# VH-VL binders against a4it50, part 1

Scores and structures below are computed, not measured.

Target 1, 179 residues: a4it50
Amino acid sequence: MKVHEANQGLTLPGSVVAIGAFDGVHQGHQAVLRQAVERSRQLGVESVAYTIDPPPRCRFQGSRMLTTLQEKLDRFAVLGLNHAVVAHFDERYAARRVDAFIRELTALNPREVIVGQDFRFGRNREGDVALLRRHFPVRIVQTVCCADGQRISSTRIRELIERGEWEQSTVLLGWPLSS
Unless a header shows other numbers, all headers, positions and changes below count from the first letter of the chain; Kabat numbers aren't used for antibody chains.
F is the ipSAE of ESMFold2-Fast. E and O are both the ipSAE of ESMFold2, at different seeds. Each is the mean of both directions, binder to target and target to binder. V2 is 0.75 times the mean of E and O plus 0.25 times the DockQ between their complexes.
[cut] marks letters that were taken out.

## First folded at step 1 (VH-VL)

Design a3 (framework fv_amlenetug)
Fold by ESMFold2-Fast, scan of step 1:
Structure a3 (fold): chain C 179 residues (1-179), chain A 120 residues (1-120), chain B 108 residues (1-108)
Amino acid sequence: as target 1 above (179 residues)
Amino acid sequence: EVQLLESGGGLVQTGGSLRLSCAASGFTFSSYAMTWVRQAPGKGLEWVSAISYSGGSTDYADSVKGRFTISRDNSQNTLYLQMNSLRAEDTAVYYCAKGYDFWSGPFDYWGQGTLVTVSS
Amino acid sequence: EIVLTQSPGTLSLSPGERATLSCRASQSVSSDYLAWYQQKPGQAPRLLIYGASSRATGIPDRFSGSGSGTDFTLTISRLEPEDFAVYYCQQYGSSPWTFGQGTKVEIK
């Protein structure tokens, strides 16, 4: 897998792009990412994980960060992604024009953009999806639930880890917890 | 524990070249931006150059642009600063420092520094 | 480039006293991109505060940061002998990254 920073100008003749924060690359994220890989194979184009960097404070909080950036990238590679694009969406990017984001995605020539149900670029989730749909075909993957019917999320996994519930957190992550 | 160890400093003549190295351990080197910051004897801190986690983006202070080149080898966990056309004003302790994310400061861990002395 | 001006140049205080250090920017700096460092004689700098007000890992709660726009402050609520040092502010919101000239805190 090849790794790119969002502003370095990756250009592809065709792609399937999965967009998200992907902290921990838990089973919910894996559903989005695996669908991107499968769809890219069906269409004969490259698969891309477009990952949004969490706020800077998350990198300093230890247990709040489920994976380092490199661990996240390694897991994208294991899942079969051809490319990873890393974008930092914090206060620095609050003043960034939405059209710059769309231009970056347009350079990838997406045949399909795949997002999870809770996708947000800004404050208005519905507006963000509508914006993407004006430029690209968008597929929204449904929230993944565990056997008890509860939603799988990075927040829930962090809470389990903080409580010392290693077995349950490992099940929701789908990866062994490693130091 | 996070450690950064600089090497390659020394005495060099004006117009000469020197290459600094910084060996990193105790963190996932390839996930973080790295920087060089210098401090002239008895003076304050001056940012010199930065490099992103992948090595794909670099930036330089105007005072060193065109003369210094920052690079990294993620397979060896090593940061470099190639210094060319050295001037007396480049005399300083050079610190290697780790960025807190993949591109930017602030700098959360620093090496001990290596002294570069440029004679005129 | 953004110029950071620190004041005062030197503070002479006793252990237990409060230290207040100022950092003024030549143009507006988002509070998200302002850091403070401590440097002891013969040592490398140490990150104290980032994002104007967030303490770095391992930094005692006697250190606090505040401010926005062009006016930022580092406060040490009860000076300890190990707090003898030079303190630098830094902005990382606009290239080139710049540091203030430093404030020396001397323990009487």
Scores: ipSAE 0.005, ipTM 0.484, lowest interface PAE 13.7, mean pLDDT 79

Design g9 (framework fv_guselkumab)
Fold by ESMFold2-Fast, scan of step 1:
Structure g9 (fold): chain C 179 residues (1-179), chain A 122 residues (1-122), chain B 111 residues (1-111)
Amino acid sequence: as target 1 above (179 residues)
Amino acid sequence: EVQLVQSGAEVKKPGESLKISCKGSGYSFTSYWIGWVRQMPGKGLEWMGIIYPGDSDTRYSPSFQGQVTISADKSISTAYLQWSSLKASDTAMYYCARTPYYDILTGYFDYWGQGTLVTVSS
Amino acid sequence: QSVLTQPPSVSGAPGQRVTISCTGSSSNIGSGYDVHWYQQLPGTAPKLLIYGNSNRPSGVPDRFSGSKSGTSASLAITGLQSEDEADYYCQSYDSSLRGSVFGGGTKLTVL
């Protein structure tokens, strides 16, 4: 897997791009990322994980991060992504217009952009799924639920960790305990 | 319920101009592309072009570039297909159809209008 | 002439299985582009039947299924019913033409 900063201007002749914050790379994120890998194989192009770091919730709402950036990148590599593009989320990024974000994605020449059903870009709703569909073919991966029927989310996992429910949180993350 | 309603049948002479319409209802009109598809009598489907009504971004099939004009008026949720000078070979059924994608590369048409029959004869 | 080749007609008796082929080339289906299928009942507009090779929209019965292999795709209809009598069209993208392409259509006759 090759890692790139968003500002380095990665250009590809064709790709399938999965976009998200991917905090924890939990089972819901894995569904999005695995779909990008599978679609890239079907189309004969490179797979890309476009990730925002730190996650917008952590920057603006003070929430705890579930993984470091390096842990996130390691998990992308395990899932079979060819490239990772890291977009650093700060006040300048948050003020960025949707058109700048779309230009960065356009350089990757996406055959498809893959997002989870609840994908959002930033605080102002500017980069939601409807706006991406204006510019790219977008495939939405439906909500992933655990065995009890509840949606898997980074927020829910953080709440479980805060309550000390480590066993349940590791089940939703879907990764083995670290060495 | 999502609906696309097209204007009625037209009978024209060669050289005349024509503008037909496709009105969307039951969804956010500015959030979906509208494509146009031609079907000549007894023949198959041919994709002509597509428009995003939110900003009138328009793309054409190479076969139809310069032959027709596609436009939209988002204030009345209506897309249009227009000819400046009709030919007898333009005789066909014309369908409008909705697609969620930027272009037709992976896009499919999930809802279709009922069609507008255009007959061009002397 | 169409870019994607379909048989002009197929027929079957009620309850039987039929398969409609859609044959492309390296510039379209062979390049991995998705195939979509439409049903056109006599005197009506086309209706989406299958999208993304094998997915069914809500309301399409499971006796309709799609598959793709190499440069070709196929639509399978099991348990044929009289109301299935229609024209069927495949659709994909062609990279050399840089545009959407439809098959020539297949007329299905039941009985």
Scores: ipSAE 0.007, ipTM 0.476, lowest interface PAE 14.5, mean pLDDT 81

Design i1 (framework fv_iratumumab)
Fold by ESMFold2-Fast, scan of step 1:
Structure i1 (fold): chain C 179 residues (1-179), chain A 119 residues (1-119), chain B 107 residues (1-107)
Amino acid sequence: as target 1 above (179 residues)
Amino acid sequence: QVQLQQWGAGLLKPSETLSLTCAVYGGSFSGYYWSWIRQPPGKGLEWIGDIYHSGSTNYNPSLKSRVTISVDTSKNQFSLKLNSVTAADTAVYYCARGYYDSSGWFDPWGQGSLVTVSS
Amino acid sequence: DIQMTQSPTSLSASVGDRVTITCRASQGISSWLTWYQQKPEKAPKSLIYAASSLQSGVPSRFSGSGSGTDFTLTISSLQPEDFATYYCQQYNSYPLTFGQGTRLEIK
């Protein structure tokens, strides 16, 4: 796997791009990333994980990150991604992200963009997906639920960790908990 | 309510090219994957491939060397061409809409077109 | 490719019976599974998506359950119009694949 910074302009002749914050690379994120890897192989193009770091919630709301950036990249490599593009999230990126984001994705020449149901880069998630769909074919991967029917999310995993429920958090992550 | 209507050649000889077209009425063409699925007589369903309104395609690897799906957005139509047919390609062919949020489940379906390949 | 195997391949039942049909994926597919009903010489009709979500307009006697590799379609009280062939289909990975079908026949 090759790692790139978003603002340095990776250009590809064709790709399948999975987009998300991917904090923890939990089972829900794995569904999105595995779809990107599988589809890229079928289309004969390269797979890309486009990740926002730190996750917007952690940047603006002060929530704990579930993985370091390096741990996240290691997990992308294990899942078979060819490229990782890291978008460093700050106030400048947040203010300009819609236009810059579309421009950066266009350079990757996506045959398909894959996002999870919970992904958003702005406050208007529906508008964000509609905007992507104007430029690229978009597949939305449906929410992964645990055995009790509750959605698997980074927020829920953080809550379990804060309560000291390590075994349950590990089950939802699908990886050993990073210290 | 969205409806799919399909048409094309029904009887082919081995080595010929199969050509079918599907037209979409009563709904948005954009934002969906448009798929072809086939069913040999008395057998199960096989996914052939799909296309987005932009022209981006996905094909079943077992058929990829022989299959082309294309789109005409001005007419809200998409088409299937399958080259070098053999008796194994005899089947009812369906077009279907795939949902944008999973693109892997189908509703609605076209009425189906029986394609018979025989000498 | 992910192979989908249905069991049984056929069964006979009476109106009012509870019927269960199973589908097994050769690899984990999470909940990315749809169930279809097909009547003779008709296109398939979608019944259940995401393993357990009932399609609009489908009677509540149909239900789906399961995740990972093992899935079940249940008809709680069989009606005359339910005699048909049923297919499962995974949409976790390309190529999209269907089960071989389960033919539900009147006893």
Scores: ipSAE 0.007, ipTM 0.517, lowest interface PAE 11.7, mean pLDDT 81

Design i2 (framework fv_iratumumab)
Fold by ESMFold2-Fast, scan of step 1:
Structure i2 (fold): chain C 179 residues (1-179), chain A 118 residues (1-118), chain B 107 residues (1-107)
Amino acid sequence: as target 1 above (179 residues)
Amino acid sequence: QVQLQQWGAGLLKPSETLSLTCAVYGGSFSDYYWSWIRQPPGKGLEWIGDINHRGSTNYNPSLKSRVTISVDTSKNQFSLKLNSVTAADTAVYYCARGLEWYYGMDVWGQGSLVTVSS
Amino acid sequence: DIQMTQSPTSLSASVGDRVTITCRASQGISSYLTWYQQKPEKAPKSLIYAASSLQSGVPSRFSGSGSGTDFTLTISSLQPEDFATYYCQQYDSYPITFGQGTRLEIK
């Protein structure tokens, strides 16, 4: 896997792009990322994980991150992504207009953009699935639930870790905790 | 750095039970699957099964009726029992550490030669 | 079960040669493939994980490539310590399966 910064202007002849914060690269994120890899193979193009780092919730709401950026990138590589594009989520990125985001994605020449049900762009949610669909074919991956029917989320995983429930947290993550 | 040390078994007669133990030193027991792999003399590698610290097991279907893998978390050990051995079970047996979603086996024990002979 | 087939079964090479070993899965395994090196009377050593990621401490002359069903292990500029048997292994689904091995020997 090749790693790029969003501000470097990566251009591809064709791609399938998965977009998200991917904090922890938990099983819900893995469903999105696996779909991108599978669809890219079917279409004969490059797979791309477009990740926002740090996750918006961590940047704006002060929540703990589940992975370092390097751990996240390692997990993308294990899942078979060809490229990772890292969008550093700071005040400059948060202030960017949705048109700048669309221009970055357009340079990747997406045959399909894959997002989870909870995808949001930016602090004020100025970009979302409806806007992406105006520009690209979009596939929405259904929310992944554990055996008890509860949704798998980074927030739930953080709560389990804070309570010392590491085993349940590793099941939802699908990766061992670092150490 | 984590290390695996194994012991048990040696020379067995047909119909006996093979028993091997693997001890884990220098690392966490809880976040991994612990595997057994065997290799008959001059042949390739065959995966037997694995276990996590909760005792959840996966077995090779070809061996499932004869294999039991167990774990002792208080000692950071896991063990293999293979029932009703025959000459076809003659092999070097290895224990190894694996991550289910991440990569294959990255740490291996030294191996134990088990010979089944009448 | 996923069948892993390696090619060739054995090959002879000289120090300094570029060596390529291939591995084919009977069905798609994405990048869930590990390459191992095994020297006589020793346990296997992990070389490459996730099809193309080099294990820590493994020399950079080793590289892996491929995805889906077709994979290669390449050794650029072969060294004396590289003569060994090499195995591929899939980790996509249970049971875990290995290739039959490729024996790399001195020419």
Scores: ipSAE 0.000, ipTM 0.446, lowest interface PAE 19.0, mean pLDDT 80

Design i4 (framework fv_iratumumab)
Fold by ESMFold2-Fast, scan of step 1:
Structure i4 (fold): chain C 179 residues (1-179), chain A 118 residues (1-118), chain B 107 residues (1-107)
Amino acid sequence: as target 1 above (179 residues)
Amino acid sequence: QVQLQQWGAGLLKPSETLSLTCAVYGGSFSGYFWSWIRQPPGKGLEWIGDINHGGSTNYNPSLKSRVTISVDTSKNQFSLKLNSVTAADTAVYYCARGPWYEGSFDYWGQGSLVTVSS
Amino acid sequence: DIQMTQSPTSLSASVGDRVTITCRASQDISSWLTWYQQKPEKAPKSLIYAASSLQSGVPSRFSGSGSGTDFTLTISSLQPEDFATYYCQQYNSYPYTFGQGTRLEIK
């Protein structure tokens, strides 16, 4: 796996790009990332995880991060991603125009962009997906639910950790805590 | 403007190898996949496979055992070889750019009629 | 493989008519569909990509709509140069597949 900064101008002849904050790289994120890896193999192109770090909610609302950036990158590598592109969420990124984001993705020449159902890079989830669809083929990966039928999310995992329900939180994450 | 020019093949006998080459002018070869598509007389279109400038290929599973697509980046050319031809391989063969993030085959070669007869 | 089925297989129309051609995918392809026009002995020409986006240089009388499995190509006021065969194509999954074609003929 090769790691790149978003502002380095990575250019590829073709790719499959999974986009998300990927905090914790929980089972829901793993579904998105695995689809990117498998799709890239089918299409004969490079797989890319495009991630925002720190996650916007953690940056502006003070929520606990589930992984460090290095742990997140290690988990991408285990899942078989060829590239990781890291977009640092700071004042520059927060002020960025949609055009800059689209230009960065365009340089990757995506044959497909893969996002989760709850994806947003801006404020409006439906608007964000519709915008991507104007420029790229977008696949939406359906919500992953646990055995009790509830959806898996970083917020839910943080709540379980705060309640001391470590075994259940580990099941939803799908990773050992000692690594 | 981008132009694709193709040449090769014509009349083949069963069991021979079909060989076609496509040259790209007026645009960058990098950043795109380049495809081969065929059309039997009076029938519809069938995608054969594609290749990028790095040599990564994708093939239609129905043809994968017989097809090879290669690239010569120094000449901005890509080529199709189809082994063990039969009368069912009689078709007009096209090279084309794409599909890419706009989702279309947006530039096409002029087409090459390949006839396989005994 | 995803099967693409067009309806009708042939259609007769007059200049000035509104013409509608439909395409159905055997699986959900989101909006990843291109419409092509092909004239005799010529390569196909891309008209509409991503189900509804007009290709540069294509007249505005052509439009596309639909998502998921059902798609439509509309020609709002048929011109003499529009008599041709039309194909839909999905680019959601390998292998890329085309519809069987709709032949648009003079009435």
Scores: ipSAE 0.006, ipTM 0.481, lowest interface PAE 13.6, mean pLDDT 80

Design i5 (framework fv_iratumumab)
Fold by ESMFold2-Fast, scan of step 1:
Structure i5 (fold): chain C 179 residues (1-179), chain A 119 residues (1-119), chain B 107 residues (1-107)
Amino acid sequence: as target 1 above (179 residues)
Amino acid sequence: QVQLQQWGAGLLKPSETLSLTCAVYGGSFSDYYWSWIRQPPGKGLEWIGDISHSGSTNYNPSLKSRVTISVDTSKNQFSLKLNSVTAADTAVYYCARDRYSYGYDFDYWGQGSLVTVSS
Amino acid sequence: DIQMTQSPTSLSASVGDRVTITCRASQGISSWLTWYQQKPEKAPKSLIYAASTLQSGVPSRFSGSGSGTDFTLTISSLQPEDFATYYCQQYYSYPLTFGQGTRLEIK
């Protein structure tokens, strides 16, 4: 897996791009990322994980990160991604225009862009799936739920960890907890 | 080909609301963001904000408590309202097309509207 | 906010001269910089976008270079119609910001 910074100007002749914060790379994220890998093989193009780090919630709301950036990248590699594009989330990135994000994705020449159901981007989270669909073919991956029918999310996993519910948090993550 | 025409405002008193409208002729309204930019007499350019055809807005933080940009897609128009004006808001106001899909510039501009705020 | 600083604020030149204007961003903006020309009482016109890409219809005597924080606009052989004010602008992040302008005057 090759790792790139978002501002490097990576260009590809074709790709399948999965976009998200991917904090913890939990089972819900894995569904999105595996879809990108499988679809890229079917289309004969490169797979790309476009990730925002630190996750916006951690940057602006002070929430705990579930993985370091390096742990996240290692998990992308295990899942079979060809490329990782890292967008460093700071005040400059938070203020980036929606159109700047669209131009950056356009350079990757996506055959498909794969996102989760609640995907938002750009300043004030004004960018959404409808806007992306004007520029790219977009596939939305359905929400992943645990056995009890509850949604798997980074927020829920953080809450389980805070309560000392280690066994259940490990199940939802699908990876051993880092020390 | 593409033409932006703007109207409204004129002479205002302090505390009043500035209102300008821009109409787009001869081109697609979608796939672009539409901006308002102002220029006080003898000074440089200041970006006010932008709007997509879907109604998503971005505002300059220095003006965000006073500014509202809206869009009427049925008429291919977008409008600027700036509340509680002061003499510092005296400027030529421009509407402009942002060709965000194909470049990093404002490629078409309205003719400009001089707004004067004085007692 | 990203501050854009132009140098010089004004310069005097003669027809046929090579003119250089610089623009510095307070933070890295990659190549997301546009140069505009503005004549008195008119709206600005885009000259160069993406730091170095010449806008359609703009004479080849105009060129742009740079990336990151330092950018340059060059006019290789100044013509009478080139006397104007020039602005740089970053498209990297909101709010969009312009330089203070460089006024190009007849010597």
Scores: ipSAE 0.006, ipTM 0.507, lowest interface PAE 13.0, mean pLDDT 81

Design i6 (framework fv_iratumumab)
Fold by ESMFold2-Fast, scan of step 1:
Structure i6 (fold): chain C 179 residues (1-179), chain A 118 residues (1-118), chain B 107 residues (1-107)
Amino acid sequence: as target 1 above (179 residues)
Amino acid sequence: QVQLQQWGAGLLKPSETLSLTCAVYGGSFSGYYWSWIRQPPGKGLEWIGDIYYSGSTNYNPSLKSRVTISVDTSKNQFSLKLNSVTAADTAVYYCARGQLWDYYFDYWGQGSLVTVSS
Amino acid sequence: DIQMTQSPTSLSASVGDRVTITCRASQGISSYLTWYQQKPEKAPKSLIYDASSLQSGVPSRFSGSGSGTDFTLTISSLQPEDFATYYCQQYNSYPFTFGQGTRLEIK
């Protein structure tokens, strides 16, 4: 897997791009990322994980990150992604114009963009998927639930870890927990 | 814990400029939108505008010709100036923090009553 | 501008009652809606964001629902500290706009 900065102008002849914060790369994220890998193989193009790091809430609100950036990248590689594009969440990213984001994605020549059901671009969520669909085919991956019907999320996993429910958090995460 | 403290002139004459400052303690100034909201006595809430910590502003069109919001990141402060005040500008003014991804106001200043009278 | 209209403008209730207030947007705002509680002479307190997500520290008797143009705030078992004015706010687009408020009064 090759790692790129979002501002470096990666250009590809074709791709399938999964977009998200992917904190922890939990089982819900893995569904999105595996779909991108499988779909890229079917179409004969490159798979790309476009990730925001650090996750916005962890950057400014002090929420615990489930993975370091390197751990996240290692997990993308294990899942079979060809490329990772890292968008550093900072002043520039937060103030970024939508057209700059679309131009960056366009350079990847996406045959399909894959997002989770909770995908949001910036603060104006109503236009997020509709905006992407003006430019690219978009596939929304349904929310992944555990056996008891509860939704799997980074927030829920952090809560389980904070409560000392290590066994359950490991099941939802789908990776061994670091010491 | 995050605390917003505000200060500024409480009594104004018509045509004067309203000036309020809000200081942020106990939390990060970076990565948030900083807003001003007002509430005339006995009425509802009106959003005035916001500033991203880097200096980018958004203003309510009803006030845009008279309002300026500025930021001083070295002091973790942001300020409101409202020109050419009238009695209609009499209100409690609040500073507040807006979250980046889900934009709601999670911390508010104590409020400053501004009275405009002749 | 997006107009936010709350209903009712006021209501009277007793401790233990289930109360529901509604908020209607003049155009679609997806789930970009926050509910606030304001007590006399105090700043508003956020209760619910993203139409249905409870703010940390807010009692579970508060719940929000809705999407698009129609939203509701429900208090399942009213407590004495819940008598206050409630506001909805859209953050779908600038300028952010609030409903006119719903005053919840003791019967």
Scores: ipSAE 0.006, ipTM 0.482, lowest interface PAE 12.0, mean pLDDT 81

Design i8 (framework fv_iratumumab)
Fold by ESMFold2-Fast, scan of step 1:
Structure i8 (fold): chain C 179 residues (1-179), chain A 118 residues (1-118), chain B 107 residues (1-107)
Amino acid sequence: as target 1 above (179 residues)
Amino acid sequence: QVQLQQWGAGLLKPSETLSLTCAVYGGSFSGYYWSWIRQPPGKGLEWIGDINYGGSTNYNPSLKSRVTISVDTSKNQFSLKLNSVTAADTAVYYCARGSYYDLPFDYWGQGSLVTVSS
Amino acid sequence: DIQMTQSPTSLSASVGDRVTITCRASQGIYSWLTWYQQKPEKAPKSLIYAASSLQSGVPSRFSGSGSGTDFTLTISSLQPEDFATYYCQQYDSYPYTFGQGTRLEIK
């Protein structure tokens, strides 16, 4: 797996791009990323994980990250991604127009963009799946739920960890807890 | 085809407010960003800010405290106001369409020379 | 803010020459760079966008290349009407910024 900075420019002749913050690379994220790998193999193009780091909530609210960037990248590699593109969430990224994000994705020449059902992007949450569909073929991966019917999310996992519910958080992550 | 025409004040004294208007003909006003760009004599280009049909603005931080861009959607016009001018604001001012998605600044107004002197 | 630096600031060339102008961004900007031509007393004209895409109506002797931080504009066989000032501009992030310009002068 090759790792790239978003602003360094990765240009591909074709790709399948999975987009998200991917904090923890939990089972819900794994569904999105595995779809990207599988679709890229079917289409004969490169697979790309486009990730925002640190996750916006962690940047602004001081919330705990479920993984370091390196742990996240290691997990992408285990899942079979060919490329990781890291978009560093800083003051410059926060000020970006949604069109800058679309132009970055266009350089990857996506045959398909894969996102989770709750995908949003851009300042003031201007971007969503409907906007992405104007520019790219978009596949939405259904929300993954745990055995009790609740949605698996980084926020929920973080709350379980903060409450000392280590066994339950490990089940939702699908990985050993990070050090 | 698409054409931008601009007008407004040409000669100002220090401390006055610069006011320019740009009208868009022959194309859709909505769906694009509309910018102001300036060029001091013998120097390069400086982006001032932009506005979209909905009135959302972006400003160059170096000018943000003095600049206001507004839109009149009923007339397909957008306007620049720059407060508290000094000699450093002497420049040719351009309105332009873009930059947006794969669009550069592809249509420009004719330019307005603004001179700030006593 | 992203700083755009052009090299050289001026050059002299003859009709028929191959001319190259470079532009360097202080940070990675992908391919989100436009090249403009400006003649005296006129507004700039876009030549190349997205680093390498030729603007409609622009002669094929103009080409662009590069990604990330380093970009090049090439004129393969210089014509008399090509003597002008050339600017690069990044549109990766606000505020949009331009290079200082390269003046192309007759030898």
Scores: ipSAE 0.005, ipTM 0.490, lowest interface PAE 13.4, mean pLDDT 81

